# VH-VL binders against Riboflavin kinase: the designs that were tried, part 13

Target 1, 134 residues: Riboflavin kinase, of Devosia riboflavina (a0a087m355)
Amino acid sequence: MGIRLSGCVIHGDKRGRKLGFPTANLSIAPGVELPPDGVYSCIVWLPGQTTHHGATASVGNNPTFDDVKERRVEIYIHDFDGTLYGHELNICLLTRLRDMRRFSGLDDLTGQTERDVAQSRAMLAHHALTGLLP

## First folded at step 4 (VH-VL)

Design kb28 (framework fv_cilgavimab)
Fold by ESMFold2-Fast, scan of step 4:
Formats: sequence, C-alpha cells, structure tokens
Structure kb28 (fold): chain C 134 residues (1-134), chain A 123 residues (1-123), chain B 112 residues (1-112)
Amino acid sequence: as target 1 above (134 residues)
Amino acid sequence: EVQLVESGGGLVKPGGSLRLSCAASGFTFSNAYMSWVRQAPGKGLEWVGRIKSKTDGGTTDYAAPVKGRFTISRDDSKNTLYLQMNSLKTEDTAVYYCTTDLGGDYEGYFDYWGQGTLVTVSS
Amino acid sequence: DIVMTQSPDSLAVSLGERATINCKSSQSVLYSSNNKNYLAWYQQKPGQPPKLLMYWASTRESGVPDRFSGSGSGAEFTLTISSLQAEDVAIYYCQQYYSYPTFGGGTKVEIK
C-alpha cells in the first residue's frame, strides 16, 4: 500500500516553519527511487512507535547554493509539536494531491499549504490504515 | 505586510567599522534566509552574503570581496538582521539592501527588498 | 562563481517599439533533473530598490505587464519588452540562482 520511504531528519534549506507548518527534511539513501514530484497525503511513524500519524509530504528539489543537487522529501506531521533532528522516520506516501508549483508570495504559499493539509487530512480519513506498521 | 527597513549607514573613514541593521516584519523571521546585496553609486548589483535560519544551522556565506571583513548575524528575538563591516575600503561604498526570498522554497532570487542604506567610505 | 554578462550596456528605443536585452552565463544554469533555468530578471528605477520581474527565465512575477517576456535556456537568455512605455525607463539586471547569486552588469533602457 502506498510508497514506503525512510530517512534521517536533517536540517534543510526549505522554510516551511514560516507558515506555521514546521517540516522535517528527510535524507534518503542514495539509489532509492522517489515518486514523482508533488504533494502527497502521508502517514509517518515516529522513532520507536508502531502507531502512525497523519502527515503531508512534499517531494521535489531546488538547487541550493552550497548543498548537493538532490530530490528532497519534506514532511509536515499533523498535530505534532516537537523536534526530530537526527532521528530516522518511516513514512508511507498514499495519495498524490497536486504538482509542485511556484507561489506568488507568502499569502499564496500559506493559503495553499492550509489547503494541502486539509486535503491530506480528508484523504487519510478514507484510507484503511488499521494494522500498518513501520 | 512584509517590510524590511535598513538603518545604520553613514560616512566612515577607510579602515573604519560600521554596523548595519535590518528590521523585518510581516513574516516569521526566525525561519527565513536573509541576504545583503549592495550597489556602488552608478554601478550594478553585488551579492554580499547570506545567513540561514537557525533551524537550518544559522550558517553564513560571503562573497569573496568581503570574506573575512564582514560578518552577518541575526537576532530572532528582535526580528533583526545585522551586517558588521570591518576594515572598510573605498570600494565598499554602496547602498546596502536587506533582501529575502519568501516565495521560493530556498533562497535564490529576491522578491522582497528594503529601501537600502547608503555607506560612504571616504578619506 | 558564475559570471553573468549583459549586452548591450545601454539601448535607446522609441515609445511603442521592441527592446531586447541579452544575458549570458559562464556556465549553464539549467538544472537537468527538473528542466528549469535558475535565472531571474529585475527592473530598477532611479532611487528605488530592484523589483523582481521574472523568475525561472520566463515566468512573470505577479503584477508584471504582459509586454515583458523572458526566453532562452542554458547559458543564453533574453528579456524582451514588446512595446516600450515611458514607465519602463530603467536599468535591467539578470541574476542566476543556480549557485551563489551573481548579477549581470545591467542594461540601461532609455527613450529615443
């Protein structure tokens, strides 16, 4: 079911926190096949847990000034307030919500992020999530 | 609304020091990457340097002409960006702009600019 | 560092006529994995900070008139103003963001 990935949470260049939606940037092992760029409804397992949490994932990249050119996975974990730097997360991408896009400004970015999270929550409510493990 | 307001420019002698400030409002400053860009009178634009958000390590990068002389810092509790300029040279004479990219995922192009503050280095 | 070279340094164009500004990078700013050109254009009027006109080489920033268009790929780019208006008198700069930001030398657009 879905696309399973795992990775260590690292400091990233993306600025999701300025929207009130702090994201975890995942370092994915070299050679692992990533899904097409886009925004996904997602579930995530926190370190040491067998229960999952709803999330909204962004898959894509933007070349950085001093970082390697790589496709990144960013996760906003719903209803989670904490820090996960240095921990490994297991995730499952379930439904592709939309293509990546450029935003015209902060209000446009914030509004779209709110819609993405709302849509992700709605899609997750319709998935059979019982019994899924990391 | 997003605003960036520079201050601290003025006249300084070669070899002197000056500290510029940029007061930011209308966005979550602590999560933003911030840059300084300068423009010598009648000349083009030159990137000076950047500082990453503290969440992403708060590291700084500088253009070669200023490396070792200029220091970028931030005070997230005051929503303020700083540029400490030491060992000033006449070729540092420029309008200094505080900039950020809030429309992009990473710092890249600059969709927000302050009005700039003039630094004149003259004997 | 990636070096950006603009041409011409200045041009004079009659009202209603086409203005063309060129920008060359010392290496490609096209990222092959996403097929995007990491190039922006700015307009600067006297006494004002630069204003973003264009990003991804050809995408107009919100509020920028249709007469402005960007083209090119890899290492050679063009900004075109199809029908120059009086308010377009300014200096125009290209900028790459594939690496540490660097700007072209600027092109001054004046009315003939």
Scores: ipSAE 0.000, ipTM 0.530, lowest interface PAE 10.9, mean pLDDT 82

Design lb02 (from l02 with heavy chain S31D S103D, light chain A50D; framework fv_lacutamab)
Fold by ESMFold2-Fast, scan of step 4:
Structure lb02 (fold): chain C 134 residues (1-134), chain A 124 residues (1-124), chain B 107 residues (1-107)
Amino acid sequence: as target 1 above (134 residues)
Amino acid sequence: QIQLVQSGSELKKPGASVKVSCKASGYTFTDYAMQWVRQAPGQGLEWIGWINTYTGNPKYAEDFKGRFVFSLDTSVSTAYLQISSLKAEDTAVYFCAREGYSDGWSYYYGMDVWGQGTTVTVSS
Amino acid sequence: DIQMTQSPSFLSASVGDRVTITCKASQDISSYVAWYQQKPGQPPKLLIYDASTLQSGVPDRFSGSGSGTDYTLTISSLQAEDVAVYYCQQLNSYPLTFGGGTKVEIK
């Protein structure tokens, strides 16, 4: 079920924090195949836990220094308030909610992020997620 | 070579209109928003607004609504700033600059490429 | 509108000096800050975005830091070619606003 990924939480863009949706940026091992760019409903297992938490993930291509392009996975963990830097997370991407969009500004991005999280929560409420392990 | 080339200086009388062009080359025009910035003589930078080059949707700062209009001709990779009913206080250098779009949970990339500026002088 | 208060408005320093320019936002701008360098007769040049990310091709003597409402641009070892006016810009809220500028010159 779904697409399973694991990775170490690293410092990256603070976009989610700035929008009121703090995100964890995942460093994914070289050679791991990522799904198409987009926003996904997903679940995440916090360090040491066997129960999952709802989340919303962004999979996209962001420029880095020297125009080196890397795809990244950013995760907003629903109803979580804490710091996960340096910890390994297990996730499962479940439903692709939308393609990456071009935004005209921060207000447009904020509104869309609110809609993404709401849609993710609704989709997760309808999934049969019992028995899934990290 | 990535560059933005603006039209030449303009000398206008109060009440006239001016149209400044900004021609992009060396990149895909619609992958970057076009921003417009004003700098009055001896003064700092002032943001006028921006236009989404993919959708054509403009966004203006309140002080510039009405007389300032952004437009595009994507077939020639050119953005325009038109100022109508010119006033003496419109005397300034006008810059265009590109900025990358937000791609979801990314961030603004700042204005990394600028035109050389177009001087508009309004005098009677 | 978010007001960006930049200080000092002018500074004079020697080659090799560490130079610090500060920018204070009237409200939390969550590190959505860019810094630009403008030399006489030239357009501005992007130095830093997202408060601390150095633009490709910009010398590593330039650095940015800060969070919340308080941000700084630092030049670790001032060079003659760094004579310019420096501007901060907030990208958090529309309208986008610039600081008043800091003129840096060699004494």
Scores: ipSAE 0.015, ipTM 0.568, lowest interface PAE 6.8, mean pLDDT 82

Design lb03 (from l02 with heavy chain S102D S106D, light chain L91Y; framework fv_lacutamab)
Fold by ESMFold2-Fast, scan of step 4:
Structure lb03 (fold): chain C 134 residues (1-134), chain A 124 residues (1-124), chain B 107 residues (1-107)
Amino acid sequence: as target 1 above (134 residues)
Amino acid sequence: QIQLVQSGSELKKPGASVKVSCKASGYTFTSYAMQWVRQAPGQGLEWIGWINTYTGNPKYAEDFKGRFVFSLDTSVSTAYLQISSLKAEDTAVYFCAREGYDSGWDYYYGMDVWGQGTTVTVSS
Amino acid sequence: DIQMTQSPSFLSASVGDRVTITCKASQDISSYVAWYQQKPGQPPKLLIYAASTLQSGVPDRFSGSGSGTDYTLTISSLQAEDVAVYYCQQYNSYPLTFGGGTKVEIK
């Protein structure tokens, strides 16, 4: 089930913090096909662990220099309070929750992120109950 | 070349209205929010509000609600600030500036490109 | 509203001096702070965002640091062209708010 990706965490502790939701940016190998842009419910296997953690992933374009867009995979790991810089994460994108959208401001972005995380948690709980987690 | 070009200076009487334009070029207009900031003579910077250039939805600081109105003409990549019922305390340089694109949980990149400013003077 | 208290309001220093400007937020802003430089007759120019990330094209003598409520902008070796007013700005919460500015002059 789902789309499996692996990548090295490449951002520092501060760069990925998004309004109280610290995130990890993944460096995905060249040539790997990414799913459509959107927000996904996700599970993550941390280095050396056999159990997975719930997560919410954003796959989308992010402007760089002079409006050049690059696709990004960015992950908020639920209830995780640690640093993963330089570590390789294995992830599985399970359910696409919504399309990417433009936000009207910081409060709008924060509110949507809270809804995304809540929906991701609900979807992961549903998968756990129905036996559909990998 | 990425730039924001604002309309020229305005001298107005109290009670008049003014409409400041901010024309974007060199980038995709709807991919960046447009911020508005003012600076009274000899004073610091004060945030007025911003407008989502894709949806057209504005957000204003409390002190600027009512007389200040943001609008867009996306066909010419231009944002506008209109001030009605002008008062002497509206005398300031008004700046537009773009804010970096937000995508899911991406950082805002600060206001990285600014217009040159439009001086609005309100005097009798 | 989040208040940004900037200090000092004015400083005069010599070329080559290390200059530090501080900014204190009235509540935690989670490193969502930017620093701007404004020269006379010009619009502000973004120097630093996310507390410590240097904007492309900005000289590396400029640096930012801090966390929580306390942030600093440092110019490691002041140059004549750095004469300007410097502003901090939080973007953690609406309304966005600026510090009062620090005017930097050469002796």
Scores: ipSAE 0.016, ipTM 0.556, lowest interface PAE 7.4, mean pLDDT 81

Design lb04 (from l02 with heavy chain S31D S106E, light chain L91D; framework fv_lacutamab)
Fold by ESMFold2-Fast, scan of step 4:
Structure lb04 (fold): chain C 134 residues (1-134), chain A 124 residues (1-124), chain B 107 residues (1-107)
Amino acid sequence: as target 1 above (134 residues)
Amino acid sequence: QIQLVQSGSELKKPGASVKVSCKASGYTFTDYAMQWVRQAPGQGLEWIGWINTYTGNPKYAEDFKGRFVFSLDTSVSTAYLQISSLKAEDTAVYFCAREGYSSGWEYYYGMDVWGQGTTVTVSS
Amino acid sequence: DIQMTQSPSFLSASVGDRVTITCKASQDISSYVAWYQQKPGQPPKLLIYAASTLQSGVPDRFSGSGSGTDYTLTISSLQAEDVAVYYCQQDNSYPLTFGGGTKVEIK
């Protein structure tokens, strides 16, 4: 059942709010093996909770600085509004939806994000997720 | 009001060093990378490098490695460019500019806010 | 390094004219190109990013288009205040690189 990761929410690009999909940027410990770069359906456990929330995650080693890829996991928590800075999240990546892609403009990014979230929701509806714990 | 304010002009002798400051206000400093761009007299724009304001990790164009060093003081939302062992060819206007980005849903938003520029003149 | 070849280097046009500036990258930059306007004594101002996205507050007479290696900035109806040098810039890979600039003047 998926790939389990945990990380502390750190500051990231605030542009996600402008797209209507606010994201949490996770700091993942050095040495933890990440799955291939891509967009994933996932579930997330908020601090102190045993129930999960549906989410869509992007996993990437971009951007690069001094030829070293910076590891990033960004997560959009479905139907959640709030700030999580400084909190640790537990997540489970379930299905890889697509490869990373570049966008021709903000409208293209927004449209793809909408499709990613819709696909993530559909995939999560077909998984047996009841009773999964952090 | 979102702005970047740079330090004043500098006149230096060859071999001296200079430190240009770029103070940000009106936004969260660590949410944007800080870019540095040079413009020699009568010439176009040339990218020096950028620094991740959250991690402090810099990236330099090859021609600027060694003598050019980026640093930050996040407590006062200020980025710095230091140039050591100044040469006549370093005479230019130096600009700082912010750039937002996303990764995963990878997207770069262009340099949307610029400092006014700092003129550095190197002459004997 | 990715070379950005900008053309023309200079153009002179009348108020109301359609003006086109082109930028050719030496390799595919996946639409990560921005366009800037610079007036004498001022810093550059962002006009367009991601090839075709208009920056907030920029007049809609400015537009960007293109993909792959070939990109264009268009001013649909040139105004007197548009006299400036225009630069393209690739944002795809390090080092970031600028075109040589296009000086636009009014006849």
Scores: ipSAE 0.020, ipTM 0.594, lowest interface PAE 5.0, mean pLDDT 83

Design lb05 (from l02 with heavy chain S31E Y54D S106D, light chain T53E; framework fv_lacutamab)
Fold by ESMFold2-Fast, scan of step 4:
Structure lb05 (fold): chain C 134 residues (1-134), chain A 124 residues (1-124), chain B 107 residues (1-107)
Amino acid sequence: as target 1 above (134 residues)
Amino acid sequence: QIQLVQSGSELKKPGASVKVSCKASGYTFTEYAMQWVRQAPGQGLEWIGWINTDTGNPKYAEDFKGRFVFSLDTSVSTAYLQISSLKAEDTAVYFCAREGYSSGWDYYYGMDVWGQGTTVTVSS
Amino acid sequence: DIQMTQSPSFLSASVGDRVTITCKASQDISSYVAWYQQKPGQPPKLLIYAASELQSGVPDRFSGSGSGTDYTLTISSLQAEDVAVYYCQQLNSYPLTFGGGTKVEIK
């Protein structure tokens, strides 16, 4: 099926709220193999839930403000409102939508994020996701 | 109220050490990196480095490696800058400032909250 | 290291004037630039981030623009309280580097 990961939400992303897409950053344990850098359609299980939510994930090496060179998974959970800091999430990465890229500014980032989420929603609509467990 | 409060001014002799504190309040300490910036008398701003407040990992500009050390006490939401073997050229105002973490979508917030600055004077 | 060349180093203008400050990076910084205002005896204050995003609480007379290597801070109608030194900063590559500053005064 897809690639299953779990991780703790280590800090909130207030940038996503300004773009209309609030995100959560997952800390993935050292030694866990991640898929290639890119943007993925995915599903996520919130703490204590057996039903999943659609999501869009960014998988990339995050050396920007961290010397560990740790790869991060950043997730926008579709149609979800709330805070997840300190909680553990289970996710399943399903389809790689595109390569990572750099942006020329906030408008470029916002436009691409809108396209990513739209594509993720479309891809998830075509998956047989009923009955999957965390 | 969101604020960073730094320790008071210091007058030191060459060869001494100094430890500047930066106490955060009004926000979740570990959601923002802590940056350190130097401003020599009558000069512009110079980036010293930053520390990840969630992991404790520091990063320094090359000119500041060795004598400058960042540390944290997360239980009291405080970041520290220690300078050892002080030299006259270390005389400056030292600022701490917070910055939101960037993600895999590559976005940066800039330093939105600053401490008031700590003046360190090194003279014989 | 990426060098940020800021110009002019000094300007004087009248209240109500449009003021433009320019910052040139020695290489493409992909719009990862912030602008700060510093008044005497005070810490810097963030005005603009990501080249063109206005920081919350900053008057809308301040704006940022640019791409690639060339970036501009504009004050559309200069006010007396805008007397300060302004700095650009690139956030694209370590070490993070600042421009040399522009001192803005009223005529």
Scores: ipSAE 0.021, ipTM 0.600, lowest interface PAE 4.5, mean pLDDT 83

Design lb06 (from l02 with heavy chain S102T S103D S106T, light chain A50D; framework fv_lacutamab)
Fold by ESMFold2-Fast, scan of step 4:
Structure lb06 (fold): chain C 134 residues (1-134), chain A 124 residues (1-124), chain B 107 residues (1-107)
Amino acid sequence: as target 1 above (134 residues)
Amino acid sequence: QIQLVQSGSELKKPGASVKVSCKASGYTFTSYAMQWVRQAPGQGLEWIGWINTYTGNPKYAEDFKGRFVFSLDTSVSTAYLQISSLKAEDTAVYFCAREGYTDGWTYYYGMDVWGQGTTVTVSS
Amino acid sequence: DIQMTQSPSFLSASVGDRVTITCKASQDISSYVAWYQQKPGQPPKLLIYDASTLQSGVPDRFSGSGSGTDYTLTISSLQAEDVAVYYCQQLNSYPLTFGGGTKVEIK
């Protein structure tokens, strides 16, 4: 079930605040194979916790141009209020919700992000996720 | 070649209207928002607003609401700025610029591609 | 509206000098800052986005830093071709707003 990743939270969660969805950017070790670009339903273990939280993850390029490519994992943790900078997170990507696409502006991005989070919440409500460990 | 090409300079009388065009090439037009920026002679940059090229929804800075109207013709990858009831204070260079972004659920970058500017002079 | 106060408005320096331009936002803008260079008769050119990320093709003598309300553009070794007006822009809230500009000249 799913794809397990870990990474240190780096600066970048403020980007999601414009959208109403503060996100944590994960620094993933070089050489770790990432899943295809896309938006995923996800669960996250916060530092020191054995219980997981629902999340929505974006796996993609930053920037989008071919000759300047850096893979990025960005996580919105559902119903979480706090700071995680410098902490290691364990995550499990469960269901790929959609392919990456380009956005024409902030309104297009925010509308899609709202749909992504709603779909992620619905998918997670139907999974048997109790008892999973980091 | 990614570029934005704007229409030529305009000389207008007060009370007239003007329509500036901005034709995009070398990229998918509807994948980038179009921003409009004004620069009066000897002055700095002033944000007018932007239009979502996918939805057609515009946003204007308060001072530009009413007389300034954004529109699109996606079939020819062109954005337009129309200014009605021209005033002397509208004399400026008007720029269109593309708003950059990343794939997926990430940050919008600034304006990475700009038109050459259209000078609009309003005098009697 | 978020006001972007840019300082200094004018700067005269020698080739090889380190040049610093500061931009102060009237409220926290969460690193949503871009910097532009405008040469006479030309449109602006994007130098830096996301406060500190260098745009492709821009020389590495340009750098950006800052957080919260205070942001800085640095040119580590000023070149003759860097004569221009520099603008910051916040992208945190509508309306998007620019700083007043800094005119950089060679002594």
Scores: ipSAE 0.016, ipTM 0.580, lowest interface PAE 5.8, mean pLDDT 82

Design lb07 (from l02 with heavy chain S31D S102N S106D; framework fv_lacutamab)
Fold by ESMFold2-Fast, scan of step 4:
Structure lb07 (fold): chain C 134 residues (1-134), chain A 124 residues (1-124), chain B 107 residues (1-107)
Amino acid sequence: as target 1 above (134 residues)
Amino acid sequence: QIQLVQSGSELKKPGASVKVSCKASGYTFTDYAMQWVRQAPGQGLEWIGWINTYTGNPKYAEDFKGRFVFSLDTSVSTAYLQISSLKAEDTAVYFCAREGYNSGWDYYYGMDVWGQGTTVTVSS
Amino acid sequence: DIQMTQSPSFLSASVGDRVTITCKASQDISSYVAWYQQKPGQPPKLLIYAASTLQSGVPDRFSGSGSGTDYTLTISSLQAEDVAVYYCQQLNSYPLTFGGGTKVEIK
């Protein structure tokens, strides 16, 4: 059930906050295999907690000028407000919602993010998640 | 290796048309948008527009609507810029450049690979 | 359209100097800004994107900072090979717009 990852929250850009969906950027250890690029419904365990939070994750490999991929995992934690920089998060990716896509502009990006979060919330309501541990 | 190769320089008379090509290699053509940028002699950079290489949907800056047209031939990984009814003011170096990958929630990563530029000179 | 005001237009400094170039947007661009280096006869080269993310292969003496409407490109220790024109660009909304450029020379 699901794909389990862990990573340290790193200092990154704050663009997600501008969209009303602040994200945590995770540094995933070298050599850990990521699932296919896409947007995922997921759950996250906050530091020191055994209860989970619903979340929406973006998993991607961004090519650079040298054709080296930047591994990028971004998590929007539903209904959470707080600082997580430097802490390790445990997550479980449950349902792949869609492929990565290009956006025509900020409004298109914002609208898709709203749809992704809504779909993630709906999918999480259908999963049997009681008793899952980090 | 990743590269964009543009067609050679053009010398045209006012009122003529020109078509500049930009051939991509070393990456999946449809995974990146193609941007077009102009630089007049001794001047700075000016954004013309971009085209979604997967859908073919273009966006133009207002000053370039009408005479400037983007097109694609995805079978040969090539983007085109056509300028009709050329004016002296169109004299410039025209660059194509790919837009960085869209990771799902961000859409702009800057132009990381550029063509070498095509000089278009419009004179009598 | 979002206007990008870049300053100074010209800069002369010595090898080893810290060089600072600023770019001011006419409205909040949410850190959607990139910096480019252009040498004579060459296309521009991407240095920084997302205001502060260094492009792979770019020397670490280059750094970007800023938020909202005010952004800065810094070269911590200027080298002779850094002689070029530098441009900022906003990526927040269409049309995408560039700053006027800053010509950097060694004195």
Scores: ipSAE 0.027, ipTM 0.574, lowest interface PAE 4.9, mean pLDDT 83

Design lb09 (from l02 with heavy chain S31D G100D S106D, light chain L96W; framework fv_lacutamab)
Fold by ESMFold2-Fast, scan of step 4:
Structure lb09 (fold): chain C 134 residues (1-134), chain A 124 residues (1-124), chain B 107 residues (1-107)
Amino acid sequence: as target 1 above (134 residues)
Amino acid sequence: QIQLVQSGSELKKPGASVKVSCKASGYTFTDYAMQWVRQAPGQGLEWIGWINTYTGNPKYAEDFKGRFVFSLDTSVSTAYLQISSLKAEDTAVYFCAREDYSSGWDYYYGMDVWGQGTTVTVSS
Amino acid sequence: DIQMTQSPSFLSASVGDRVTITCKASQDISSYVAWYQQKPGQPPKLLIYAASTLQSGVPDRFSGSGSGTDYTLTISSLQAEDVAVYYCQQLNSYPWTFGGGTKVEIK
C-alpha cells in the first residue's frame, strides 16, 4: 500500500539542520498525482540501496513558490546524516498524520515538527511489527 | 560572501524601455526566490512581484502586470526586471532581494539579502 | 489587499530610550510579519521575521511581538546607529504589502 513517488532532490534545508530536522526538497514530475496536502509517515530508498529508511514527509502547495497549482514534497529522513542534493529518491507515503497548518512562530513550528517526527516513528514501528511495510 | 549586485542607474525618456539586472553570488541561485521591490522618491516600499528561480515562473502584483516582466539567466545567477513603455511615475529605486522558500515545516523568512538598488529616472 | 498601518509615522527619542513601533493589519495575518530597517542611501535590512524571530547578526535590543492583526517592533535601548526608517511587511497573502514606515530620529 501507500503512494510511491520518485523525484530529484533540488536542495536541502539549511535552517532545518539548525533546528535538528534537515530536509530534502523533492521535485516531482508534472502530471504525477499527489495525495492531499499534509504531513505523512514515509519510507525512502537512498541511491544505490535496496533497504528502506524511515522518514516524515510534508506534501503541500506552498504559496511562497509561484503558481498556486505547484506542489512540493519535503522529506526528513530519520537518523540520516548526509547530503542528497541532485540525487533521485524513491519514496512511499504511508499514513497521513495531519493537515497542513499555519504556525505562530519558530518555536511553534519546531514543537510541531518534533511531534510529527515522533508520530511518524511510532506509525512506522507499528507497520514493521504488523508486516505492512512494502 | 553572499551578495546581490544590481546594474547602474538609468535615465530614460517616457515610452522607452529599461532592463535592470541583479547578479547573485555566494549561494545557490535556485534555492531562493527573487523578489522585486520599488521605492519612489521620498516614499515607502512597494512589492512588485517575485520569480521562482528554479521553475522560472513569475508572480506579479496586480498594479505591475503588463509592462513589468521578470526573467532569469541561471547560467550566470542573474535575475532581470524589464519595464516597457516607461512613464514618469515609474521613477524610483528598484531593488532585488532574495527570499528563502517556505514549506509545511518552514517559515516565511522575509528578504534577508538585498541588492544595492538601481535608480531609474523617467523624464522628458 | 491587506493594508498595513504603521504608527507613529515619526518619532524622536533619546539614546537609551525604549522605542515602540506598531503595525496593524486590516485582517488577521497569522504572525507572517517581517520588520526592516532602512538607512538613507541603503537598501532595507531584515531585522525580524515570523513576527518575533531575530535575524542572525541583529542586535538583541531589537525584538518583535504580536499576533492576529497587531504587531510591535521594540528597541529596548535606542542607540545613535538606530536612526533609520522602519517598515513592517505582511507575508500572509499576495500581494505582499508594507507599512508606511516610521522615521526614528535622536533628540
Scores: ipSAE 0.019, ipTM 0.614, lowest interface PAE 5.3, mean pLDDT 83

Design lb11 (from l02 with heavy chain S31D S102P S106D; framework fv_lacutamab)
Fold by ESMFold2-Fast, scan of step 4:
Parts: C-alpha cells; sequence; structure tokens
Structure lb11 (fold): chain C 134 residues (1-134), chain A 124 residues (1-124), chain B 107 residues (1-107)
C-alpha cells in the first residue's frame, strides 16, 4: 500500500508565501527512489507515535546551491501545530492528486493549496487506514 | 555537464515551415519544463510558451497560438518548436530554456540553462 | 497581461561604480521575478530568481531586492565583463513577460 518514505525534517528555503499551510521539508537519503513529481494524499507518523495523521505531500525537484538537482518531499500535516525540525518522520504516499504546476499569483497558489488539502482529506476518508504502522 | 543544444540556423521563404530542435543532456529531461523565447533582431526577449516535459501539455502566449506548436521526444531528451506558414515578422533567434518545476508550494526558479539559440530568417 | 517597465533603457558607468536597474510591474507579482544578463551573440544567463535569490555561480556583486510591483537589480561594483543587456521577467502570471532591457556600457 502506497509508497513509504522516511526522512529528517530540515529547515526550508525562503518561501514566505505560504498562508495557513506550514510545511515540513524532508531530507530523503541519497539513492532512495521517489515517485513522480506531483502532489499526493499522504499519511504521516510523528516521532514515537504508532497512530498516523493525514497529510498532503509535494514531491518535486529543487536545484541546490551548486545547481545540483535535489529531490524534495514537502509535507503539510493536517490539523498539526508544532515544530518538527531535526525529527525523523515516516510517511506513506497514497494517491497522486495532480502534476506540479505554475501559479498565476498568490491567490492562485493559496486557492490551489486549499483544493489540494481538501482533495487529500477526501481521498484519505476513502482509504482503509486502520492498523497501519510506521 | 548540463546543456541544451539547438539545431542550426534556417533560411526560409514566406509560407514555408521550420522545426527547431532542442536536445537536453546532463539531467533528467522530464524533471524540468521547457520554455521557448524569441528575440527579433535588435529587440528584447519575448515569451512564446512552455511545455510540461512530464505530461506533454503545452501552454502558449496568445499571439503564438495556431502557427507555433511544441512537441517532445522524451526517448532522446529533445523538445521541438515548429512554426508553420512562416512570415517575415517571424525572423528572430529562437531559444529553448529549462525551468525547474516548483515543488507544488514553492517559488519559480526562472530559466537557469539555455540553448545557444537558433536563428530563423524568413526572406523572399 | 502584466507589463514590465524597465528603466533606464541605457546606462553608461565606470568600473567600480554602483549600478541600479529598476523594474516596475503593472500588478503585484509577489516577488516572482527573475533577472537575466545577455552578452552579444549569447543566450541570456540567469542572475537572480524569486526577486533576491542569487543563482549559483553568479558573483556576489549582483543582488536583487524589491516587493509588490517594484524590483531592483544592483551591481555593487561594476566590472568590465558586466557589459551586457539586463532583463527582468515576471513569473507570476501567464503569459510570462519580460522588461524591455537595460543596456549597460562602460564609459
Amino acid sequence: as target 1 above (134 residues)
Amino acid sequence: QIQLVQSGSELKKPGASVKVSCKASGYTFTDYAMQWVRQAPGQGLEWIGWINTYTGNPKYAEDFKGRFVFSLDTSVSTAYLQISSLKAEDTAVYFCAREGYPSGWDYYYGMDVWGQGTTVTVSS
Amino acid sequence: DIQMTQSPSFLSASVGDRVTITCKASQDISSYVAWYQQKPGQPPKLLIYAASTLQSGVPDRFSGSGSGTDYTLTISSLQAEDVAVYYCQQLNSYPLTFGGGTKVEIK
């Protein structure tokens, strides 16, 4: 079921444009195969927990400082308020919701993010997720 | 070495068609959108459109719809721009350039790697 | 379409001078702006993206600033190799649009 990944939460870049959707950036070990770029419905296990939380994940490519391509997994954990820097998260990507896209402005970005999260929540409500472990 | 290499210059008569190629190497072709930009002699830069290299979906600026067509051959990491029914005002240098996909909720990168340009001259 | 008004269209300065180029968008572009350098016979080169992020390999004498509708490219100490045309580009809305360019020459 789904695609399982783990990674350490790292400090994000200069985003500053996300309104109401704080995200955790995961550092994924070199050599781990990632799914196609896109936005995914996702579940996440917080450090030390056996219960999962709903999440929405963005899987994409970002150039590094040296213009080396770096695959990034960015997670918005639903209804979560807290800091996770330096902690390891286990996740399971379940349904690919859409391709990556450009946005026409801040309103388009926030509107799409709201739709992504709403769709992720709906998809998660349709999955049999009881008893899944990290 | 990351590079985009374009096909050579073209001299065409009005009404002809031209197909410019842009071959990528040194990176995963489908991880970057391919942008197309035109520069008429002595003029500035003009955005034609872009194509999602993973999905194949193109987007064109309104002035370029119809005669301008983007296509891909992902098996050889090559993007194409075809211009049909050439007009004298199509005379320009045509550039391809890659742009990173933002990670769903990130900033746009701009075009970090460019082809060398293909000069298309339309003259009777 | 978002119009990008770039000024000045031409400037001439001495080596070591601080040079400022301004770009004004017809609408708020939320810092989705990039700056490019183009030398004669060459393709453009990305200098800055997201208004203020310096591209890898670009000398630190180049910097970008601004927000909303007003953005600036600064060269803190002009060098001979900086002779080029500079372009801003908005990445906020389709179609993507460029400024008219600024030709920078040495006196």
Scores: ipSAE 0.021, ipTM 0.575, lowest interface PAE 5.0, mean pLDDT 83

